# VHH binders against F-box protein At2g26160: the designs that were tried, part 22

Target 1, 331 residues: F-box protein At2g26160, of Arabidopsis thaliana (Mouse-ear cress) (q1pez8)
Amino acid sequence: MEKPEWSELPGDLINLTANRFSSISDVLRVRSICKPWRSAAATPKSFQCNLPSSNKMIETVLSPTTFFRVTGPSSCSYKGWLIRTKQVSESSKINLLSPFFRQLLTPSQQTLDLLKFEVSEIRQSYEIHIFDKYLIQGVIGKEGPSHILSRVVFLDNLIFAVGQDDKIWCCKSGEESSRIWTKIKNQVEDFLDIILHKGQVYALDLTGAIWWISLSPLSLLQFTPSIPMDYDGYDSCNKRLVEYCGDLCIIHQLRLKKAYIRRSQRTVGFKVYKMDEYVAKWVEVRSLGDKALIVARDSCFTVVASEYHGCLNNSIYFVDNVRKSVIRMKL
Below, E stands for the ipSAE of ESMFold2; O stands for the ipSAE of OpenDDE; V2 stands for 0.75 times the mean of E and O plus 0.25 times the DockQ between their complexes.

## First folded at step 4 (VHH)

Design f18 (from d16 with Y103S G106D E109G; framework vhh_7d4b_2)
Fold by ESMFold2-Fast, scan of step 4:
Structure f18 (fold): chain B 331 residues (1-331), chain A 123 residues (1-123)
Amino acid sequence: as target 1 above (331 residues)
Amino acid sequence: QVQLVESGGGVVQPGRSLRLSCAASGFTFSDYAMGWYRQAPGKQRELVASISYSGGSTNYADSVKGRFTISRDNSKNTMYLQMNSLKPEDTAVYYCATVDSYSLEDSWGYDYWGQGTQVTVSS
């Protein structure tokens, strides 16, 4: 297991960012064109909304973050570093964040030659911020907050998220109307993840089945069968959706069942599955080839390993809550 | 550069009032819930007042309820703490900070903190 060096910016770039936020925008000026299926989110903006809970409204903010690849424009142009950024409102300033953790990068007290760097946009993601007085008072895990959101996707004028009740919630992104989350009707399944794939929103349930969100009427329709895999001695409760080589895939995170407390269970491996549309069966992806999967807290995506410093082929990079660090495992 | 700058601290007699201000820069102030923490010598830092992103919801520690009022002006990137009927027990360094429920659950979360302003209530 290896901590990826490419998950951290060079000290020179970090120092420049901390002391010269306006000038760092010149380094990060080059961005990828927005794809048609992402055109509704062409300009990253914070989205303020209200989440209903019992007899009150909980204020929630979805804050955009962007993953970039930073490279040198000359003799180092083929390899770069993975960074995550958050834009400051009404300015060209950006905050540099850890790609895997919700934390700012610490200045190294070094300087960087701005003329040597180029950037490209990889992915857009959203951090969820909530003001729930019960959580703020440190009463987490006793009564708990109702209907906290996780895993957010934007599609046109609609926003979808997985709630702490393991149901899919929806909010309209309109300016005039009250931005209030509502639960999608007739959900009998519990959901783990949600993803935007080829202009459609898909959700993953606890059994490993993928569901499609129909917009007319707004409803969930089963897209794939369940994956009834029994991994002898292993717990696969943590599953993520990811796009790999144009296909929608499921990542199964395997943990040992024998720990008394689930949070103390260590990850021992991964399995990746793709739906074979012709035979309607799940097919195991046994190798990621020249690619790696990035399994971050608020996003999951594929990268070409050779384009990043310290990134290995056929690898999965993820956050291990037991170790409190980024770990690599080979698929 | 992310900064939270407190002002308005000082020395006052019991029963008097003070208004603290916190000026924010280098981040999108309106996206963050904000709070006032205080720390007296030899004691743990405590959250005395917090305010939601819009200013529509507030929360107070039992020791300051009815005496302190938190407010914010998102157009000025500024948060305030109006402290009335001050007591010697309110003597502490007061810190402006971002507050987020996920930061309490996730030890890898990040919060922005000011350097603090001293409030002394004595005769």
Scores: ipSAE 0.310, ipTM 0.676, lowest interface PAE 3.5, mean pLDDT 72

Design f2 (framework vhh_7d4b_2)
Fold by ESMFold2-Fast, scan of step 4:
Structure f2 (fold): chain B 331 residues (1-331), chain A 121 residues (1-121)
Amino acid sequence: as target 1 above (331 residues)
Amino acid sequence: QVQLVESGGGVVQPGRSLRLSCAASGFTFSDYAMGWYRQAPGKQRELVASISYSGGSTNYADSVKGRFTISRDNSKNTMYLQMNSLKPEDTAVYYCAAYDSYGSEWEYDYWGQGTQVTVSS
């Protein structure tokens, strides 16, 4: 299990958080010491929002997570580590997680002084947890059924998600009894991703077009033209939305078509496209400059490479399906 | 790093009860669905009972329905299986499992070492 160096926390910070704050006083201490940690400690508990199914209501829970940059005590250090935090459901505990995996970070043997560390919130995200009795009713070596929800965005009192049926679903975030997912009506396209950008929700369809979600009435409006889905010798079916330098961009993950088994297809590169609103045309982003893209399971976002230990300029960090490890590629 | 530790197995006579426990560490327990599997000699591993992340939904194999009760305590990172009216056919190694509710990837599923339950006179 390979990790970029910049994603590793100082050992003493990991030790304290891996022991998990077990009392309200620990949570209050975190809140008193540091504003960003106070924000993390105040993060809402998981939301239960059930998905309707022909035979049963599928139990679904959304667990909030936050990505932070953590810097050491040195006033001369401009570099930090990327971490992900999660508040344990129905408790005051905060877990430290890998930015790319759901596993907890390995604890250290050293003591932590919370006053010595600064944290900055980078992004908030949600993990989707689905319990369908039939999803876990299998035999050893058999893969489970398809999942229904894959990506989630919150806007005001509404929650939007991309389903396994490649459609956009919506749920109210209010009272638990009102949290029932419904499919947005009149969808003719199939969707790959969804993002919150400048207070608006945008969705990416299979043809590379971006759609805007209007709230009054609730509807999908095409925002950009399509772009080609295939390249000579490459499978470009895996596309993500990301914000880069204030602009909404599409990341194309390129895989070799020649692999016999799809899951064994190796990523060989990336292309990034930005919509030029003046000419209504897709323009290739040929360099990320001093920035890097983080392509994580539940979130995709931009960081300034110089602010992180071991992070390189003009780079994309992602999980490789074949090796099941974090890989870096230069754009 | 991730660890599931089963306890509570043993040897009992038919009609008696056992309570199995599974202590979890190294991941956010309350975000995972949990289950109990069993494997008898020469047979494939089978699902006995499963429980949702909140404990609000449960599932049981037909052979144990009405006799076994699955539960969890998210504050203690522990799952339980209360086994009543035990039969010789319940003799097996019992395994604790945690499921990544997102995926079909085996990398994210976790298994314990197992605990032996023997029902014999």
Scores: ipSAE 0.109, ipTM 0.533, lowest interface PAE 5.1, mean pLDDT 71

Design f3 (from d16 with Y103G L104Y G106D E109T; framework vhh_7d4b_2)
Fold by ESMFold2-Fast, scan of step 4:
Structure f3 (fold): chain B 331 residues (1-331), chain A 123 residues (1-123)
Amino acid sequence: as target 1 above (331 residues)
Amino acid sequence: QVQLVESGGGVVQPGRSLRLSCAASGFTFSDYAMGWYRQAPGKQRELVASISYSGGSTNYADSVKGRFTISRDNSKNTMYLQMNSLKPEDTAVYYCATVDSYGYEDSWTYDYWGQGTQVTVSS
């Protein structure tokens, strides 16, 4: 089973045209009737900002996207499909995006009408857009600036992200002229991920230690000990943070250690750990039970498998770095 | 529906000017860096001008610097290319497209492209 069925919408849903969101009155009706669409209509806005690079500023936009669970109209099934959406500002419509990749699922002539479906919001994420001056100097894209941002988290008037330099960056959501990213000071560690959990921002470093971001003063404080790196012939350099059953957990992505070339490093398994607060130790999660983990490029989250068509219990769905396809692995 | 529609192409004499327009719909235009590509018969498509999401930063291919000016109006979801002092070698089909994606593998799959508009510079 290389690609999960539930990650693809049925042909009839994909072929829907959302021509009913033509005015502000359509948006108001959606806000009144559909709770998750009410949240979307209530306004994640694009965030325009600047990333410093050498003696220049790189213009960057954080564009909001939302993951939804969609069930058919008057459906007797509790099962739905996972979709990712982006709002179209000029026509009050939405576009369907791949949950795992930076691509549209619907042809350019098609949009989705959420009024015909029951939807529930699963997670908000962001696409990162950068102005690439290097592309004009060649027909083939050149490697971009070292400070490309990933894994964006919003907390009040602050925004945090992981840079391509594996450091945590911060930006204030004030007036547009003041929206300049700065690196948090005194970082020795290399970071892989950040997450908002129980009102606080946590960062994950390469060794598996979790750090807390303190806001007064702005600083990184070590929250947990490191996790051992040695998995008897496996490489665990790729790690993600996820919230599982209310707990902050770490996902370790395992690759064969003897794969000497990065392009040959295929995922062979996963290990999941949570902090046991009673003994202050990392405890392996042996089974995800009735749940599955979605490890997407810009977001990582938990779903109840039985609520999705084709989703299996005790499973992790992720993008294979070598094959560029969605794969399922059992925990 | 995602669309980029070019207009303003035509036939002009050397030394004259043309203004190309690109009307965008079906996506949040103000989130994307935009550019103008051109392709002459038998040649590879080349990026000749690009503009940041705000319009505050632009870049040009050496062949068009000082002659072409790219601009955008985010309130109208429209991008423009003012082409001055046109030369026969500027003859090509001109395409508007998004240019803000990074990476070899994914850069083309998410980029939006127009159908193109013909510009012919001849006597």
Scores: ipSAE 0.315, ipTM 0.679, lowest interface PAE 3.3, mean pLDDT 73

Design f4 (framework vhh_7d4b_2)
Fold by ESMFold2-Fast, scan of step 4:
Structure f4 (fold): chain B 331 residues (1-331), chain A 122 residues (1-122)
Amino acid sequence: as target 1 above (331 residues)
Amino acid sequence: QVQLVESGGGVVQPGRSLRLSCAASGFTFSDYAMGWYRQAPGKQRELVASISYSGGSTNYADSVKGRFTISRDNSKNTMYLQMNSLKPEDTAVYYCAAIDTYSSGWYEYDYWGQGTQVTVSS
């Protein structure tokens, strides 16, 4: 099997997530703490949307996953573990997922009862799955599977996503027959990411500009100026949006430009920029202080490092697709 | 770890039936489209049947339509292929597969079982 293995995760993050959490669950045979899940337990389950392709409709499913901070029953420390979860069978049992990969943490696929733990919701995220007979056949036919949608944001009765075509797509969350993805009209820009921030949806384009999605009428309005992308010998084509200290920030992932293909996709560093609201200028964030950034496949967010086991200050945790492992870098 | 474990293959005479099962673990089964593929000696693998994440949509190869039925039970993390009216040309190794179809910019993962032999001979 040429697939990601447990053994490919860095030791620090294996200890932070799977190993530490599993050891706590083994101790909880005694039912000493029972705390109900917050509103996250009432979060809707997976639901279907249809994607137009040529003259046909392709089934897609949106699967909610939730990031939690978890502390054990004997917590005399405020430190906890970061976990990602998906609820199963509408019970108190949940599947534990890797925060960075689409993979279960428990080898036996047994569910864990989170009502025995103190939990707090950190972030909601969504995975998009696409069904098409031709996608499955493409794996064998040397074409490979094709997919169209990633990076999902919900705003009330609307759903937004970034397509493989680097455009913003929208779907209404109403009745099943009306859940059809449509591309937002008149897009000239190529988009890399979207985020929900203070009740509004913002999109990030290839030049580093942030756009606001207006709902009446549905349109994209440029919110910030572009940011320089030329870093002498580095490629910053991969950018993410994150909320840091109440501000929208852009994370630039720097890769070595002049390297062989196996090296050219390796990350060598990061730069973070925020908009200064008073002078309307981009300002580099030189240090994350007591915080860390989690740059995961389906979401990007800030944590206070001291609240998590094994998490270091002024750090960025991300996945390296070349090494197929989770890595930490200091900002 | 990700695993797909197949069962139900065997040797049967023409006109008989077999039911194949595929038990999945290590990933969220209900979020993946699943399929059955087969490969006869000296031929390329071909899709036999596929099923959407919910079981609400299915597809079949023309050679098996009306004879084979694909189904899944998401509560048991298991997919099935009911094969009726088997013919000698159905002889092949049958593979269970799960496809990661949304991985934009990330490594694409295709999960496969080890295969189960089906032989239809007089």
Scores: ipSAE 0.020, ipTM 0.447, lowest interface PAE 6.8, mean pLDDT 71

Design f5 (framework vhh_7d4b_2; at its last look DockQ between E and O 0.10; V2 from the best seeds 0.00; counts 0 for: pae O 6.4 > 2, grease 24.6 > 24.2, placed apart)
Fold by OpenDDE, look of step 6:
Structure f5 (fold): chain B 331 residues (1-331), chain A 122 residues (1-122)
Amino acid sequence: as target 1 above (331 residues)
Amino acid sequence: QVQLVESGGGVVQPGRSLRLSCAASGFTFSDYAMGWYRQAPGKQRELVASISYSGGSTNYADSVKGRFTISRDNSKNTMYLQMNSLKPEDTAVYYCATLDVYDSSGWEYDYWGQGTQVTVSS
């Protein structure tokens, strides 16, 4: 049977199929087939959004980014590379970045041929850039809880974010030139993180309680009780939400308490908790099994460690003091 | 106090060249990767060029590749952007910034300059 050449597909069929792809990688592959497919397929749209802030001097810019697993013809078939991508301006070009940093992985003029490489989407995320428009005095740090945050969630036509005021804000997503952010009313708690889980939006408050965001009416309801945070000698103020094996979990990043000497806070460990729904209590997750936890600045997720080069099972990968670090969970 | 001050912007005709400078102070310049961003009217801010800590590695946006050259002199705490063969589409405010600066809380902060206007017009 003569392999049908995709280029010989009727134009009507091309038009019907070319715009039905949801992933950026698929769209790029489609555009790479031939000129008719390229013409029929729309260029992926890029957007930029500012996170709401009570401080006018600080601007937070959000840009779409995606984590991918990449496997090449010369690589082991069962392992790939974890990469982060960013669309280049309004073009169909995508930069390959380190998962933890904004540094380009391929400084060379070499392009990744998506017809030769297998690229699978792991997670859509949003790059967060914070900058001061004016002169920054000293070390930019808020006195208070540490925020290694994935503070942005997209749900349908809505964007949710934890603002710099530690409150939940929302706005309409789309091609709007100007987004109007609205603070959810009647918030009494301060929030550290936000996540999309099973089609719902949840937020983590300062006490370690998880809140569910109702869309109609737009409101916050406490979903879980607070979690005990008594770590002798450690600061556990840095907390994140993550999905693990289908469950919503909380990650506590443990740092040494600042003694009298303003030494750089070093991460010394992590605690992971899941909610036991039957007893309504937090239970510590002591092992990640065959999985690794990726704690990036703007995203937190788990991967199967064996599927990636350089990934160890039962491990947490994170950034500490501008360096990639790894901690193995203790059983 | 951390400061980034851009200079060298202006109005030029297409095909001409400009050299931007960024003077850094208030931090250990050599410990940070640096970059140039630009923002045109009605467009998103975009990374134009980046340079590693030592200056040994550079990267460029496709739109400026072959025309722009980023460099740095760590002894002078200064970063440069040589812009050749300028086009009208290069018209933008150009910003100097640090890259991948993490605070103690794990947030990435960038230090930014005030920006310098580059206008390419006939």
Scores: ipSAE 0.018, ipTM 0.382, lowest interface PAE 6.4, mean pLDDT 79
Fold by ESMFold2, look of step 6:
Structure f5 (fold): chain B 331 residues (1-331), chain A 122 residues (1-122)
Amino acid sequence: as target 1 above (331 residues)
Amino acid sequence: QVQLVESGGGVVQPGRSLRLSCAASGFTFSDYAMGWYRQAPGKQRELVASISYSGGSTNYADSVKGRFTISRDNSKNTMYLQMNSLKPEDTAVYYCATLDVYDSSGWEYDYWGQGTQVTVSS
């Protein structure tokens, strides 16, 4: 296991800054007029909703978060730093966070002057915070009965989510006072992830098949076969969708449970699958080439490694819950 | 650098009241549900009260219902536990903590305070 140096670069970036009074969002709007970091104007930055779970609705906060690449203005190198930001709903303040964790990087009152830096938006996402009042009498701090990842996707005026019942639900965005979730009909599979890709919504099921979500009518259509299940004894629930080189890929995080009396799980590797359109079969991606894969709790995306200080190519960066640190693995 | 700091504990006679406070820093407090745990000598840690991120929903262990009230002030990054009609069985170290009661990808690190002693003795 390796601790990547570039995950500490946001601190170095802050050390190079002059004091700043304005918010980060004002600077970014000036630089990127045609691509706002917020998808819905009427939607609060952090807002409460209830996500479905079987016969229950689970109280949830969806909190927007954005990943940026930041480069120094005086550097001849185009290498930059990966940062994550979050708009605080109570104010116009922008919080700087660790890219992989939800902890603040800066002491209170410290600001960053982004007018001296080139800022490029990488990905908008949502932190999902869940309050399940039905578990008050359970043991807190233990790994729960579900390993399924909740995700949300916005398309047009709709919000799509994987509910806590592992099914795809849809509701209208911007109607805060009366959100009505509609379950997409005829879901025979459980779902792990959803993603917006080339203007369409795709969902990943437990077997590693990708489904296309049709809007007319609202339905799920199987788009790919299941991935090959080569490894007995790995958790099937650790699969995610990612865009890689313009295509949808599936990432299978290979977790092996160590012992019943221990709470830790350890990742032993990753498999990445890409659909070969010519033979209509899943192909294992053996190398990420000049790219690195960022596997955060709330987002999964690729970057060009040479564009980031301390980032190695053909690498996967993820969180090790045992060490509670960022780990690098070579694919 | 995440920190939760409890205060307000002490020694009190049965039937009296105490108010505990939990000051939070180093994370986005308003996005987290919070809870109060207690641990008596020789017993396992017990969740006695929980509160949603906005304060709109609360829940209590049966042993404290009607006597304890949890609340929060997101503008001050502070959570409270008002403990009325205290009984000797309430004697414990009380901890505040963030709640990560459920998700599909594993849990994020739970943040815990250092605890404050509450002793109810005649």
Scores: ipSAE 0.154, ipTM 0.568, lowest interface PAE 5.3, mean pLDDT 70
Fold by ESMFold2-Fast, scan of step 4:
Structure f5 (fold): chain B 331 residues (1-331), chain A 122 residues (1-122)
Amino acid sequence: as target 1 above (331 residues)
Amino acid sequence: QVQLVESGGGVVQPGRSLRLSCAASGFTFSDYAMGWYRQAPGKQRELVASISYSGGSTNYADSVKGRFTISRDNSKNTMYLQMNSLKPEDTAVYYCATLDVYDSSGWEYDYWGQGTQVTVSS
C-alpha cells in the first residue's frame, strides 16, 4: 500500500491550470484543489531561536505542523481522516504525520485518494527541536530537562511557551540573533498548559486556576479561582486546557494511586470541567455529546465525532505514557 | 519518503583518513540537530559526534576528539564526518541519525540511516 502524501501531485500542474483559467469560478476551483500547498506556503517558516544556559546559548527550532481533516470521494458520508502535516522546507513536499506521535504515517495505516479529497484546516501546532550536549552521554542532564520547552503559542510579535521547569517563557519574533527565551517575572505558580483562546493567551496552573497573559506590561493575571479537585484513589495532576463549545475547559487525566510505580502512571479515566460564570463555580462536563477531544502532546482540541472515520461520540483520544499507544476512553 | 543515506565507508589502513556523508531527504533537514552513531561488533551503539541545526555547535565522544570533525551543509541537506588518524578501534558500522530531546513523558521519534561499514585493518 502506497504511503499517503500530497506531495505526489505535481506542483507544475497547479501553475499550468491556474495560468489557463479564464473566469473567477475557475480560479476558485484551482484554490480549492491547491489549498494544501497554499496553506503550507502561507504558514510561518521554522522559527530559530536560543535558549539561555549558564554560559552558553542552546540552539532551538520551532517547526510548524498543521492538523487537517481530509475527506475521500464524494458520497452521502462526509466522514474524513484526521491527519497532521509538516511541510518539507519551501518545497511542495508535505510529510504526513501521526496526529498523536512525532512519527510519519506508515503505508499500512492510511491511503488517500488525492484527486477526490477535500481538506479543512483544524489547528496549527509546533514541534520543538533542541540541541543538547548531554545527548552524547545518552542521558539528558539535570540542567537539560529544565530548559526544554513543551507547549508553544504565537501571539502578534510574541511567542509563549510552557517549559519543562513548569514556568512560562517568552520570546520576541525579531531578528534571529535577538530571539532569546526569557522567563516571565514573578512566577510563584507551576504551569501545566497554555492555549490561545479568542485572541488571548491563557495558562493553566497546577491547582487548576487559569491565568491571563497581559501584554502591557508583560505579566500573568489570575483569571479564575483555584479549584480543589480531590479524587479518592486517583492522581489528577495531569491537566490540559481545551476549548469545548466556546468555553475554556480543563481536562483532568486520572491515574491510580497506591499501585506499583508503573501502574500508578496508567490513565484510568478523565474528568472535564468548565467555569460557570454566573455562579463562579467549576461545573463538571458529564458528556461530550456528539463530540470527541483530541489530546495530543503539543495540542488539545475538540472535533465533531461523526465527521471522522472511526471516531466515537463522547470520547477522548490520547497517548498513554505507559502504553505509548493511542487510546480512546469514554467520558 | 523520509530517508537518510550514508556513503563513504570502506577499508583503510591505520593512520589513514575517510570522509562519511549523510544525504537527507523527505524532511526539513535544517530543523534538526544531527549525529553520527557507530556500532562495533559485540558492542552497543554509541553517539560519537553531534551537530546543532545551524552547525554552530558540535560535540564529540572522548574516543574521537581531535581526530573526527562533524559538519553540515543545510543548502545540500547533507552532513559529513571527517575521520582522521583512524585506528583499528574505529572499526564499526556508522549510522546517520536525527537528534531530538526527550521530554519527561518519552515523546520522541528518530530518523535513522541504514549504516555504512568502516574497517580499519592492516
Scores: ipSAE 0.370, ipTM 0.706, lowest interface PAE 2.9, mean pLDDT 72
ESMFold2 (binder alone), look of step 6: mean pLDDT 84; pTM 0.833

Design f6 (framework vhh_7d4b_2)
Fold by ESMFold2-Fast, scan of step 4:
Structure f6 (fold): chain B 331 residues (1-331), chain A 122 residues (1-122)
Amino acid sequence: as target 1 above (331 residues)
Amino acid sequence: QVQLVESGGGVVQPGRSLRLSCAASGFTFSDYAMGWYRQAPGKQRELVASISYSGGSTNYADSVKGRFTISRDNSKNTMYLQMNSLKPEDTAVYYCATVDEYSGSYWEFDYWGQGTQVTVSS
């Protein structure tokens, strides 16, 4: 069913509202940036590595991205804009991106006057790009290579990711490393997501259980029980990890699983769960209060809604695959 | 503002050659694997050639292997398809596109060009 309460989000609203006030893209030049933006460019360059397949290696690129909040220092409003940045692989310059889409906000010939702006780092993340010879044959569900397709987490000299085979893979990030991904041994579970939380790496499995990655030896230890499985009429496979109010939480995206409609399934709502460590049980978060969740492709994070232009309290902002646009739903 | 713009299509006789170009803007071209798709009337769209982000690896459909060559120039944000020994069966609209995938709750939107017509007639 269609929801009449759909609304626009900071990502799309930045482009639309900026046109009213002079777009950020009207004043940007990627090579002429102030020190805070150059610090973002000083994060590690795109990481080129290889994913093993039966008898070959598949090219993979991990591209660092950073989410920023941008405010005018002379403004009477304390609200800011959400933007994302990405380092260009062959230079130290950075591109300005939409926070929800892999689109540039700025052609290389524009300039940014940062004397008018203050920037704050919100989140670091990585985009994953794969080249695989089996893509041309359409080998989905056949014996073939797995891809590193979901979120990537860096922990010191190690990189962790969820592959297309729904398993956790690990790669060493040092200059001396072979830069070859290795699957963690003895995985029975299928994984959906991975996050760095309080200096530790956690993974989310298909049942809603969270697992901790131990580094010595490298292994998976169950951290929480499975989430309640009673979702009659809903697809249970759409779950993400997020940090909310200092707690590790699960976002469950609800899609109808009823008998065929020819088009893709539409998102009809969300549920958010946190682990109550005192009782050791999953507890539904029924309201986000003054906060909103940003559910981007390569990152999920919490913002205080009042700090952002066009952001509403108790809201989840996400990209709807069917409509190919940014959508808001209230929790 | 992602755009992919194809050019170089046309009408040729069997055995001749064409070179297609794809100009990319609005995204970091050098970080994406790219491909050429084609669609003949009444047929499904098919991937005929792909190229890795660096240009170091390429792949081809069996029907075009040995006749077509894909290449890219990351400094110009441009991808090419050199088509040699063209056959009537190669007649189709040719599309430039990204060939990356994304897993999870959200699927990556494919970036597509508008297409360029290639007609091979005797």
Scores: ipSAE 0.012, ipTM 0.454, lowest interface PAE 7.7, mean pLDDT 70

